# VH-VL binders against Prolyl 3-hydroxylase 1 (P3H1): the designs that were tried, part 15

Target 1, 115 residues: Prolyl 3-hydroxylase 1 (P3H1), of Gallus gallus (Chicken) (q6jhu8r557to671)
Amino acid sequence: SHLVCRTAIDEKQEGRSDNSHEVHVDNCILNAEALVCVKEPPAYTFRDYSAILYLNGDFEGGAFYFTELDAKTQTAEVQPQCGRAVGFSSGSENPHGVKAVTKGQRCAIALWFTL
Below, E stands for the ipSAE of ESMFold2; O stands for the ipSAE of ESMFold2 at other seeds; V2 stands for 0.75 times the mean of E and O plus 0.25 times the DockQ between their complexes.

## First folded at step 9 (VH-VL; framework fv_ciduvectamig_arm2)

Design Ch3 (at its last look DockQ between E and O 0.56; V2 from the best seeds 0.00; counts 0 for: pae E 5.1 > 2)
Fold by ESMFold2 at other seeds, look of step 9:
Structure Ch3 (fold): chain C 115 residues (1-115), chain A 126 residues (1-126), chain B 110 residues (1-110)
Amino acid sequence: as target 1 above (115 residues)
Amino acid sequence: QVQLQQSGPRLVRPSQTLSLTCAISGDSVSSNSAAWSWIRQSPSRGLEWLGRTYYRSKWYNDYAVSVKSRITVNPDTSRNQFTLQLNSVTPEDTALYYCARDHYYGLGSYYYFDYWGQGTLVTVSS
Amino acid sequence: QSALTQPASVSGSPGQSITISCTGTSSDVGGYKYVSWYQQHPDKAPKVLLYEVSNRPSGVSSRFSGSKSGNTASLTISGLQAEDQADYHCSSYTSSSTWVFGGGTKLTVL
């Protein structure tokens, strides 16, 4: 598991991005132009399932979203809430990102499972 | 505070093996969030990534095509170090050699070299 | 021979903006967002300025910005200062799961 916190203030110090996490796939390296995801190291190829557990809800923004392999066409969006969990397969069927936190701080636990 | 400290000989004869060591403090060579690279710099070729070692449930190596037949990068978990061995050197291998950390945080991918060693100028000459 | 093409040198006066290009192929800069930029002063190791094309790590001035279009990434330095005089290197991840660097660009500030 991994604790991840993002804030509107910390986001400014880390870089200029509208997303807290750019679109990626959890067990392969996404090539969005070629529409392929290469399941090779150093990617975490052993991840089969992913989950995110949100620890708070007193913030704005920070939506979790899925895309096509192009990393641009949004297919679904999940709003974080305290105690809400998002579970998904770690492979190329679920490219995903996290939109910028616009107010407050979002904290979550990331979980990865093998088999 | 992560620091990379390099050591090794600065003069190597042609046909011998160039060997360098990079000692890590403030992180582990077996970190599941890092890869450990060797990069060299020469006036004629600029920066050149040579290869890396990293741990993702087991140890892996990746090497640049230009040196793949001659290079080995090994971790040493007991001393928290990693090494470069480059066999059969020629004067073309004369360069300033760096070790560097390629680090990955959280759910995002941060594929960049955030910490570098001090550099070791290695001269290959007879 | 570097895998990525950068101009050998650029110049600018204090207060100006300059842009340094980094051109690769669809197998590196064009296909991946894992493009980074490094500043290197004389006799120093490189220091990261940008990662993932445009993101700044903590402690890097907002005067440094980045973008990518097709196979070309760009570093823009606004409000040039004397201390910006250095070498600048780009790098990209590749489809072979390796890293490549540009040839470097020497920036002169007058």
Scores: ipSAE 0.206, ipTM 0.740, lowest interface PAE 5.0, mean pLDDT 85
Fold by ESMFold2, look of step 9:
Structure Ch3 (fold): chain C 115 residues (1-115), chain A 126 residues (1-126), chain B 110 residues (1-110)
Amino acid sequence: as target 1 above (115 residues)
Amino acid sequence: QVQLQQSGPRLVRPSQTLSLTCAISGDSVSSNSAAWSWIRQSPSRGLEWLGRTYYRSKWYNDYAVSVKSRITVNPDTSRNQFTLQLNSVTPEDTALYYCARDHYYGLGSYYYFDYWGQGTLVTVSS
Amino acid sequence: QSALTQPASVSGSPGQSITISCTGTSSDVGGYKYVSWYQQHPDKAPKVLLYEVSNRPSGVSSRFSGSKSGNTASLTISGLQAEDQADYHCSSYTSSSTWVFGGGTKLTVL
């Protein structure tokens, strides 16, 4: 497990467009140009499932989103909320990222499972 | 705080083996969130990544094509250090050698060299 | 010959913005977001400025910004200061599970 906290620099970060986490895949190395994700070290190839548990909701921004392998085409989005959990397979079907936190601090616990 | 302390000879004769050691404090050579690299620098080549060792359920190595036939990077978990061994050196191998940590954070990857050793200038000459 | 191409030198006056390019191939800069930039002052080890193309580690000034288009990554330094005079290096992960560096760029602040 891993505790992750991301903080906006100040209130002037509203409308921030950069990501708190760039789009990646949890168990392979994403090559978005070639539209392939290579399951090789140093990636954590043994991860089968991922989960994120959000610990608070007093913030803005920080949306969790999924993409196609191109790391650009958004396919789904989850707004964090205190007590909300997001579970997904760790493989190439779920490239994902986290948008910038624009106000406050987002805290979550990341978990990985091997089946 | 992580610190990398290098040691090893400054002069090596042609055809001998260049051996350098990097001692780690503030982290473990077997950390599953790190990889441990050797990088060298010369005026003509700039920075050149040579190779790394890392632990991900087992030990792995990756080496640059230019040195792959001559290089070995080994961890030493008992001393919390890792070594560079470069065989059959020539004057072309004269350079300032650095060890460095490649660090991985959290949900995804953050690959960059965040801590560097102090550098060891190695001269290969008769 | 470095694997990534950088200009050998660039110059600018205090207060100006400058950009340093780093050109590779689809097997490194073009395919991977693992592009980093390092600042190196004389007789010192390199220090990271940016990782994953555009992210700043804690303590790095917002005057440093980065971008990537195709096979070329760029470091932009705005509001040049005398202390920015240094060598700048780019690096990228490769499809062969290795790292490569650019040849380095000497920045002169006029």
Scores: ipSAE 0.179, ipTM 0.732, lowest interface PAE 5.1, mean pLDDT 85
ESMFold2 (binder alone), look of step 9: mean pLDDT 90; pTM 0.925

Design Ch4 (from Cg5 with light chain S36N S97N; at its last look DockQ between E and O 0.55; V2 from the best seeds 0.00; counts 0 for: pae O 3.0 > 2)
Fold by ESMFold2 at other seeds, look of step 9:
Structure Ch4 (fold): chain C 115 residues (1-115), chain A 127 residues (1-127), chain B 110 residues (1-110)
Amino acid sequence: as target 1 above (115 residues)
Amino acid sequence: QVQLQQSGPRLVRPSQTLSLTCAISGDSVSSNSAAWSWIRQSPSRGLEWLGRTYYRSKWYNDYAVSVKSRITVNPDTSRNQFTLQLNSVTPEDTALYYCARDHYYGFGSYPYYFDYWGQGTLVTVSS
Amino acid sequence: QSALTQPASVSGSPGQSITISCTGTSSDVGGYKYVNWYQQHPDKAPKVLLYEVSNRPSGVSSRFSGSKSGNTASLTISGLQAEDQADYHCSSYTSSNTWVFGGGTKLTVL
């Protein structure tokens, strides 16, 4: 498990479009051009399920989102809230990223499970 | 801060084995968010990634095709080190050898970059 | 021979902009965003300038920028300064789960 915090410097961060975490998959290395995800080391191939637990919600930006394998077509978005958890399978069905935090600080705990 | 300290012979005869050691401080060779690489540099070839060792529930290696038949990279967890062995060297293996940490992200499965490098060891292969 | 092709040398005067190219294949530069640039001063180890094509680590000047189109990545240095005189190396992740480097480019500041 990991504690993850991403912080914005509000005045300098306004209008940012870059992601806090680039789109990736938790147990394979994504090749978005070829629309494949390679489940081989050094990827964390042993991860079967992932979860994110949000520790706060008093920030702007920082939305968690899912995509298709192209890493561009957004399919779902989850707004962080204190105590909200997001659970998903770690494989290629769930490419995901985190949008830039534009104000405040986003903190979460990341968890991975092996079955 | 992470520091990589290299050691090993600087002169090796043709057909023998080149052996170098990289001692790690400030991190663990078994870190699941890192991989440990050897990279060499020569005027004619520039930088050349040779291979790595890393721990992901077990130990793995990846090697460059050009040296795969001759290279071994081994971890030593008790001394917090990793080593390069390059067999059957020729004068074309004369180079400045670096060890380096691959910065791997612990949250997602993707490579990053080499953020810490050893001081370099100039190894000459000559009779 | 280097897996990625870079020009052997480039030069520019202070204040100018220069661009260094790095050309690979669909199995490396063309297929992955994991393309990095390193700066190397004489007698020093390389130091990362850009990662994932265009991202700057903390402490790297915004004068350094990167882009990629097809199988070619580019490093642009704006407002060239004497301290930029160094060797520049590109690297890319490959479909074989390895790293490859370009041959390097010597930048001379006139």
Scores: ipSAE 0.420, ipTM 0.802, lowest interface PAE 2.5, mean pLDDT 87
Fold by ESMFold2, look of step 10:
Structure Ch4 (fold): chain C 115 residues (1-115), chain A 127 residues (1-127), chain B 110 residues (1-110)
Amino acid sequence: as target 1 above (115 residues)
Amino acid sequence: QVQLQQSGPRLVRPSQTLSLTCAISGDSVSSNSAAWSWIRQSPSRGLEWLGRTYYRSKWYNDYAVSVKSRITVNPDTSRNQFTLQLNSVTPEDTALYYCARDHYYGFGSYPYYFDYWGQGTLVTVSS
Amino acid sequence: QSALTQPASVSGSPGQSITISCTGTSSDVGGYKYVNWYQQHPDKAPKVLLYEVSNRPSGVSSRFSGSKSGNTASLTISGLQAEDQADYHCSSYTSSNTWVFGGGTKLTVL
């Protein structure tokens, strides 16, 4: 599990326009150009389920989103809210990312489960 | 902060084994967020990634094809370090050797970049 | 002999923009977004400039930008400055779960 805090004030400086979690898969290495996800070490192949628990909601941006394997076609979006949890299988069916926090600070706990 | 400190001999004879050590401070060699690499640099070949060791529920290694038959990279959790062993060296193995941390981001399964490097060890292979 | 091909040298005058190419194959640069650029000044270890093609770590000037098309990644340095004179290396993750590097490019600021 990881405690993660991202803030608009902690945004990387010097011209960075992208400061969110890029689209990825939790238990395999995504090759979006070939539309495959390779489940081999050093990937965290033992992750079977993932969860995000939001610790606050007094910020803007920071939306959690799912995509197709192309890492571009958005299929769903979850708005963060204090106490909201997002659970999903860790495999190639759930590529996901996090949009930039545009105001305030977002804090969440990431959890992974092995069956 | 994280620091990588290299040690080992700088002169090795052909056909012998080159052995280098990289001591880690500020992180653990068994970190599930990292992989621990050896990279060398020479004028003729530039930077060459040689191999790595990492822990993902058990220990793994990955090695470059060019050295796979001769290389071993081992962790030492008790000393918090990792080593390079390159067997049967030739003058072509003369290079500046670096250890480096390949930091995998703990949220997703994706490679990152080499964020911390050792000071470098110039190893000469000569009679 | 390098797995990724870079020009051996490039040059430019202060204030100009220059681009350094890094060409691989579909099993590395063409197949993955895990393409990085490193700057190396004399007698120093390489330091990351860009990761995942175009992302800048904290402390890296916005004058450095990156892109990729097909099997070729590009590093662009705008507003060239004297301190940009250094060696530049690209790297890519591969389908064999390894890293490969380019041969390096020496940038001379005229």
Scores: ipSAE 0.566, ipTM 0.831, lowest interface PAE 1.6, mean pLDDT 88
ESMFold2, look of step 9: ipSAE 0.427; ipTM 0.801
ESMFold2 (binder alone), look of step 9: mean pLDDT 91; pTM 0.926
ESMFold2 (binder alone), look of step 10: mean pLDDT 91; pTM 0.931
ESMFold2 at other seeds, look of step 10: ipSAE 0.416; ipTM 0.806
ESMFold2, look of step 11: ipSAE 0.413; ipTM 0.808
ESMFold2 (binder alone), look of step 11: mean pLDDT 91; pTM 0.931
ESMFold2 at other seeds, look of step 11: ipSAE 0.391; ipTM 0.800

Design Ch5 (from Cg5 with heavy chain H103T G106S; at its last look DockQ between E and O 0.56; V2 from the best seeds 0.00; counts 0 for: pae O 5.4 > 2)
Fold by ESMFold2 at other seeds, look of step 9:
Structure Ch5 (fold): chain C 115 residues (1-115), chain A 127 residues (1-127), chain B 110 residues (1-110)
Amino acid sequence: as target 1 above (115 residues)
Amino acid sequence: QVQLQQSGPRLVRPSQTLSLTCAISGDSVSSNSAAWSWIRQSPSRGLEWLGRTYYRSKWYNDYAVSVKSRITVNPDTSRNQFTLQLNSVTPEDTALYYCARDTYYSFGSYPYYFDYWGQGTLVTVSS
Amino acid sequence: QSALTQPASVSGSPGQSITISCTGTSSDVGGYKYVSWYQQHPDKAPKVLLYEVSNRPSGVSSRFSGSKSGNTASLTISGLQAEDQADYHCSSYTSSSTWVFGGGTKLTVL
């Protein structure tokens, strides 16, 4: 498990587009140009299921979103809410990222499971 | 607060084995959030990544093609360090050798950059 | 592995902006966002300036910025200062699960 908090008072790291976490896949290495995700070490290939649990909701921005393998075409977005959980398979079917927090502070717990 | 401290001989004869050690403080060599690399630098070749060791449920190694037949990188969990062994050295292996740590994000699935570097060890291979 | 191509040297005057290129292939710079840049002063270990093409670690000046187009990544230094005189290296992850570096660029501040 991993506790993550991001606040609007921190400068967003410039090298990430406008995201707190750039689009990635949890158990493989995404090559968005070739539209392939390579499941090999050092990636955490043993992760089968991922979850995010939001600890608060009194912030703006910080949305969790899914994409196609191109890492650009957004397919779904989850609005943060205190106690909301997002569960998804860790594989190439679920590229995802987290948008910048624009006001307040976002806190969440990340969880990974092996079947 | 992470520090990497290198040690090992600075002179090695051709055909012998170059052996260097990198001691880690402020982190664990078995951290599932890191990988541990050796990188060398020479005037003619610039920086050259040689290989790494890391723990992801078990120990793994990756090596650069240019040295894979001669290199071994081993962790030592009891001393919290990792080592480089490069066999059958020639004068072309004369370089400034660094150890370095790869980092991962929260949610990270793979290494992103080398955030901590050792002080460097200049190794000369000559008769 | 193929080395990434950087210019051997660049120069600029204080206050100017300069850009250093790093060209690879679709198997490294073009395919992965795991491109990083390092500054190295004489007799010092390299220090990371940027990772994931354009992200700055804490403590790195906002004068350093990065971008990527196709197989080429770029480091831009704005408001050039005397302390920026150093060697600059790019690095990329590859499809063979290794890291490669560019040949390095010596920046001279006139």
Scores: ipSAE 0.168, ipTM 0.728, lowest interface PAE 5.4, mean pLDDT 84
Fold by ESMFold2, look of step 9:
Structure Ch5 (fold): chain C 115 residues (1-115), chain A 127 residues (1-127), chain B 110 residues (1-110)
Amino acid sequence: as target 1 above (115 residues)
Amino acid sequence: QVQLQQSGPRLVRPSQTLSLTCAISGDSVSSNSAAWSWIRQSPSRGLEWLGRTYYRSKWYNDYAVSVKSRITVNPDTSRNQFTLQLNSVTPEDTALYYCARDTYYSFGSYPYYFDYWGQGTLVTVSS
Amino acid sequence: QSALTQPASVSGSPGQSITISCTGTSSDVGGYKYVSWYQQHPDKAPKVLLYEVSNRPSGVSSRFSGSKSGNTASLTISGLQAEDQADYHCSSYTSSSTWVFGGGTKLTVL
């Protein structure tokens, strides 16, 4: 488990579109050009399930989103909310990222499980 | 701040084993977001990545195909260091040897770059 | 020869822009965004300039920029200065979960 926080410096970052966490997969190294994810060390291959628990909701931006293997085509989005959890399998079916925080600070706990 | 300090002999005879050590301060050799590499440099080959050791729930090694039959990279957690052993050296193994840390995004599985390098050790293989 | 192809040398005058190429295959530069560039002055270890093709670590001048197209990555140095005279190396992650380097490019500032 890891505590992670990302911050905007102030309101000057409103309209920011770059991601706080680049699109990735938790247990393999994504090759978005070839549409393949390589599940070999040093990737964290032992992760079978992932979860994110949001610790606050007093910020703007910072949405969690899923994509296709191309790391571009968004398939789902979760708005952070204090106490909300997102659970998903750690493999290549769930590439994901976090959009930029445009105001305030986003804090969450990341968890990984091995079956 | 991470620092990498190299040590080892600078002259090695052909057919012997080249052995170098890299001592780590400011990080752990068992860090789950790092890997610990050896890279060498020569005029004929430029920079050449040789191999690495790293901990991801257990210890792993990756080696370049060109040296895989002769190389070993080992961690030493009690001394917080890692070593290079290259067997059966020839004059073509004469090079400037670096140790380096390569880093990985631990919340996802993707590599970054080599952010810290040792000072370099010029090893000459000659009679 | 190296796994990635770079020109052996390039030169430019102060104030000019120059570009250094790094050509690989679909198994490295073409397939992965994990391409980095290093500057190396004489008698010193390499220092990272760019990672993920075009991202600058903190403290690297915006005069250094990067791009890639197909199997070729490019480093561009704008506003060339005397202190830019150095060797430049590209590196890429590979489909075999290893790293490869280019042969290096010696930049001479005229």
Scores: ipSAE 0.418, ipTM 0.797, lowest interface PAE 2.6, mean pLDDT 87
ESMFold2 (binder alone), look of step 9: mean pLDDT 90; pTM 0.919

Design Ch6 (from Cg5 with heavy chain D62Y; at its last look DockQ between E and O 0.04; V2 from the best seeds 0.00; counts 0 for: pae O 14.2 > 2, placed apart)
Fold by ESMFold2, look of step 9:
Structure Ch6 (fold): chain C 115 residues (1-115), chain A 127 residues (1-127), chain B 110 residues (1-110)
Amino acid sequence: as target 1 above (115 residues)
Amino acid sequence: QVQLQQSGPRLVRPSQTLSLTCAISGDSVSSNSAAWSWIRQSPSRGLEWLGRTYYRSKWYNYYAVSVKSRITVNPDTSRNQFTLQLNSVTPEDTALYYCARDHYYGFGSYPYYFDYWGQGTLVTVSS
Amino acid sequence: QSALTQPASVSGSPGQSITISCTGTSSDVGGYKYVSWYQQHPDKAPKVLLYEVSNRPSGVSSRFSGSKSGNTASLTISGLQAEDQADYHCSSYTSSSTWVFGGGTKLTVL
């Protein structure tokens, strides 16, 4: 598990122009141009399920979203709330990212499970 | 702040093994968010990525096809460093050698770019 | 020679825009978003300008922008300044889980 915080003022990951977390898949390497996701290192191929637990909700932006394999077409969005958890399979069916935090700081715990 | 400090000989004779070391401070060679690469630069070939080592529950190595038969990149967790060994060198291996960190996202699954570089070591292969 | 093809040199005058191309294959530039650009001044290590085709790390001027179409990535420098005179390198992740670099482009500011 990992604590992940993103802030509008002092973001932990270097300031990208579009998202707090780039769109990715948790157990394979996403090739969005070819629309495939390859289970190989450095990806953590042994992850079967993922979860995000939000630790606060007093911020703006920072929405968690899912996409198609193209990493562009948004298919679903989850607004963070303190105590909200999002669970999903770690494979290529669930590419996901986090939109920019525009005010305040977003904190969450990431969890992974192997069956 | 991450810093990479290189060391090793600057002159190697043909057919011998080139060996360089990169000492890491401010991060761990076994970091789940990084991989550790060697890259060289020459006027005729520009930048060439040679290979990397990294830890994701176990150690992995990937090497460029051009050197795969001759290269080894080894981590050393006790000294927090990693090494390049390039066997059977020829004058064509004369280059400026860099070590560099690949930063990764998606909890260590996806590469970003080479964000920290060593100071460079000019290695000449000559009789 | 190099796995990715860049022009050997490009020149421009202060204030102009210039574009540097980086052409690979479907197994690298065409197949992956993990395309980066590096600026290198004489006697210095390269430093990243762009990653994932078009994203700027913090501290990189918005004068640097990037795009990709098919197997070709492009770096555009607008509002050219004297300190932009440097070598520029592209890099891409490959289907073999390796990195490749272009041959480099020397930019001369006239």
Scores: ipSAE 0.012, ipTM 0.665, lowest interface PAE 8.4, mean pLDDT 85
Fold by ESMFold2 at other seeds, look of step 9:
Structure Ch6 (fold): chain C 115 residues (1-115), chain A 127 residues (1-127), chain B 110 residues (1-110)
Amino acid sequence: as target 1 above (115 residues)
Amino acid sequence: QVQLQQSGPRLVRPSQTLSLTCAISGDSVSSNSAAWSWIRQSPSRGLEWLGRTYYRSKWYNYYAVSVKSRITVNPDTSRNQFTLQLNSVTPEDTALYYCARDHYYGFGSYPYYFDYWGQGTLVTVSS
Amino acid sequence: QSALTQPASVSGSPGQSITISCTGTSSDVGGYKYVSWYQQHPDKAPKVLLYEVSNRPSGVSSRFSGSKSGNTASLTISGLQAEDQADYHCSSYTSSSTWVFGGGTKLTVL
């Protein structure tokens, strides 16, 4: 497991569009231009399933989202909520990122499973 | 519970477009726990996955490299069905064609297996 | 373009065990646990026997078991019965978000 916290400064940053976490795949190296994900170091190739558990919800922004392999076309979005968990396979089928936290601090536990 | 019923012509001439339809009952073509595939079978190549369509906030398609330039798989939510179009067919496209559901689980889609299959349509490409 | 390699045929006597191999690459069988096996009797659609390498859906006999080592998955059928005479297909998810199948194996029960 891994505790991850991302924070904004003490004021809102309206209009922010950058990401708190770059779009990636948990067990391979995403090549968004070639539309492939290569299972080799430094990737953690042994991960089979991923989960994130939100520890709080008293922040703004920070939405979790999935994309196509292009890392740009959004396929799904999960709004953070205290106690909400997001589970997904670690492979190339689930490229994902986190939008900027615009106010407050987002804390979550990331979990990876080898099956 | 889930049933897949295929329809379409069984004879297609070379260079024409092969078009098949798969009607779904007991599930929705827009289900976020499923994807909808076409698979064909021939004596020389065995089973061959051709492509799929599925809905996750919008529609997505993936196709096998071997047919990628000629294939389209389209959903039709109003009729709860999905179609195969394969352009520029040759006798090598003669096969038994199946539609199938590949069931998914968990948020963000985890591949599972093909749990429901249509009855199969033998398509002959011949003059 | 990856095809999985299976033996074209295998045979066994009633009561014996047989194993069918399915060999791919690190981009499919070696890289993913999304490997499944299908049984197909004549004039019927394939029916799943195993998923995720070794799991049996409800109603599938425990005589069917599966394993994987490196780029090779295996289906083992123990206690062969006449009804096991069929074609057997493996499949795997790929790094291109596609599925591939093996060439199929014809099992003859002698």
Scores: ipSAE 0.000, ipTM 0.555, lowest interface PAE 14.2, mean pLDDT 83
ESMFold2 (binder alone), look of step 9: mean pLDDT 90; pTM 0.929

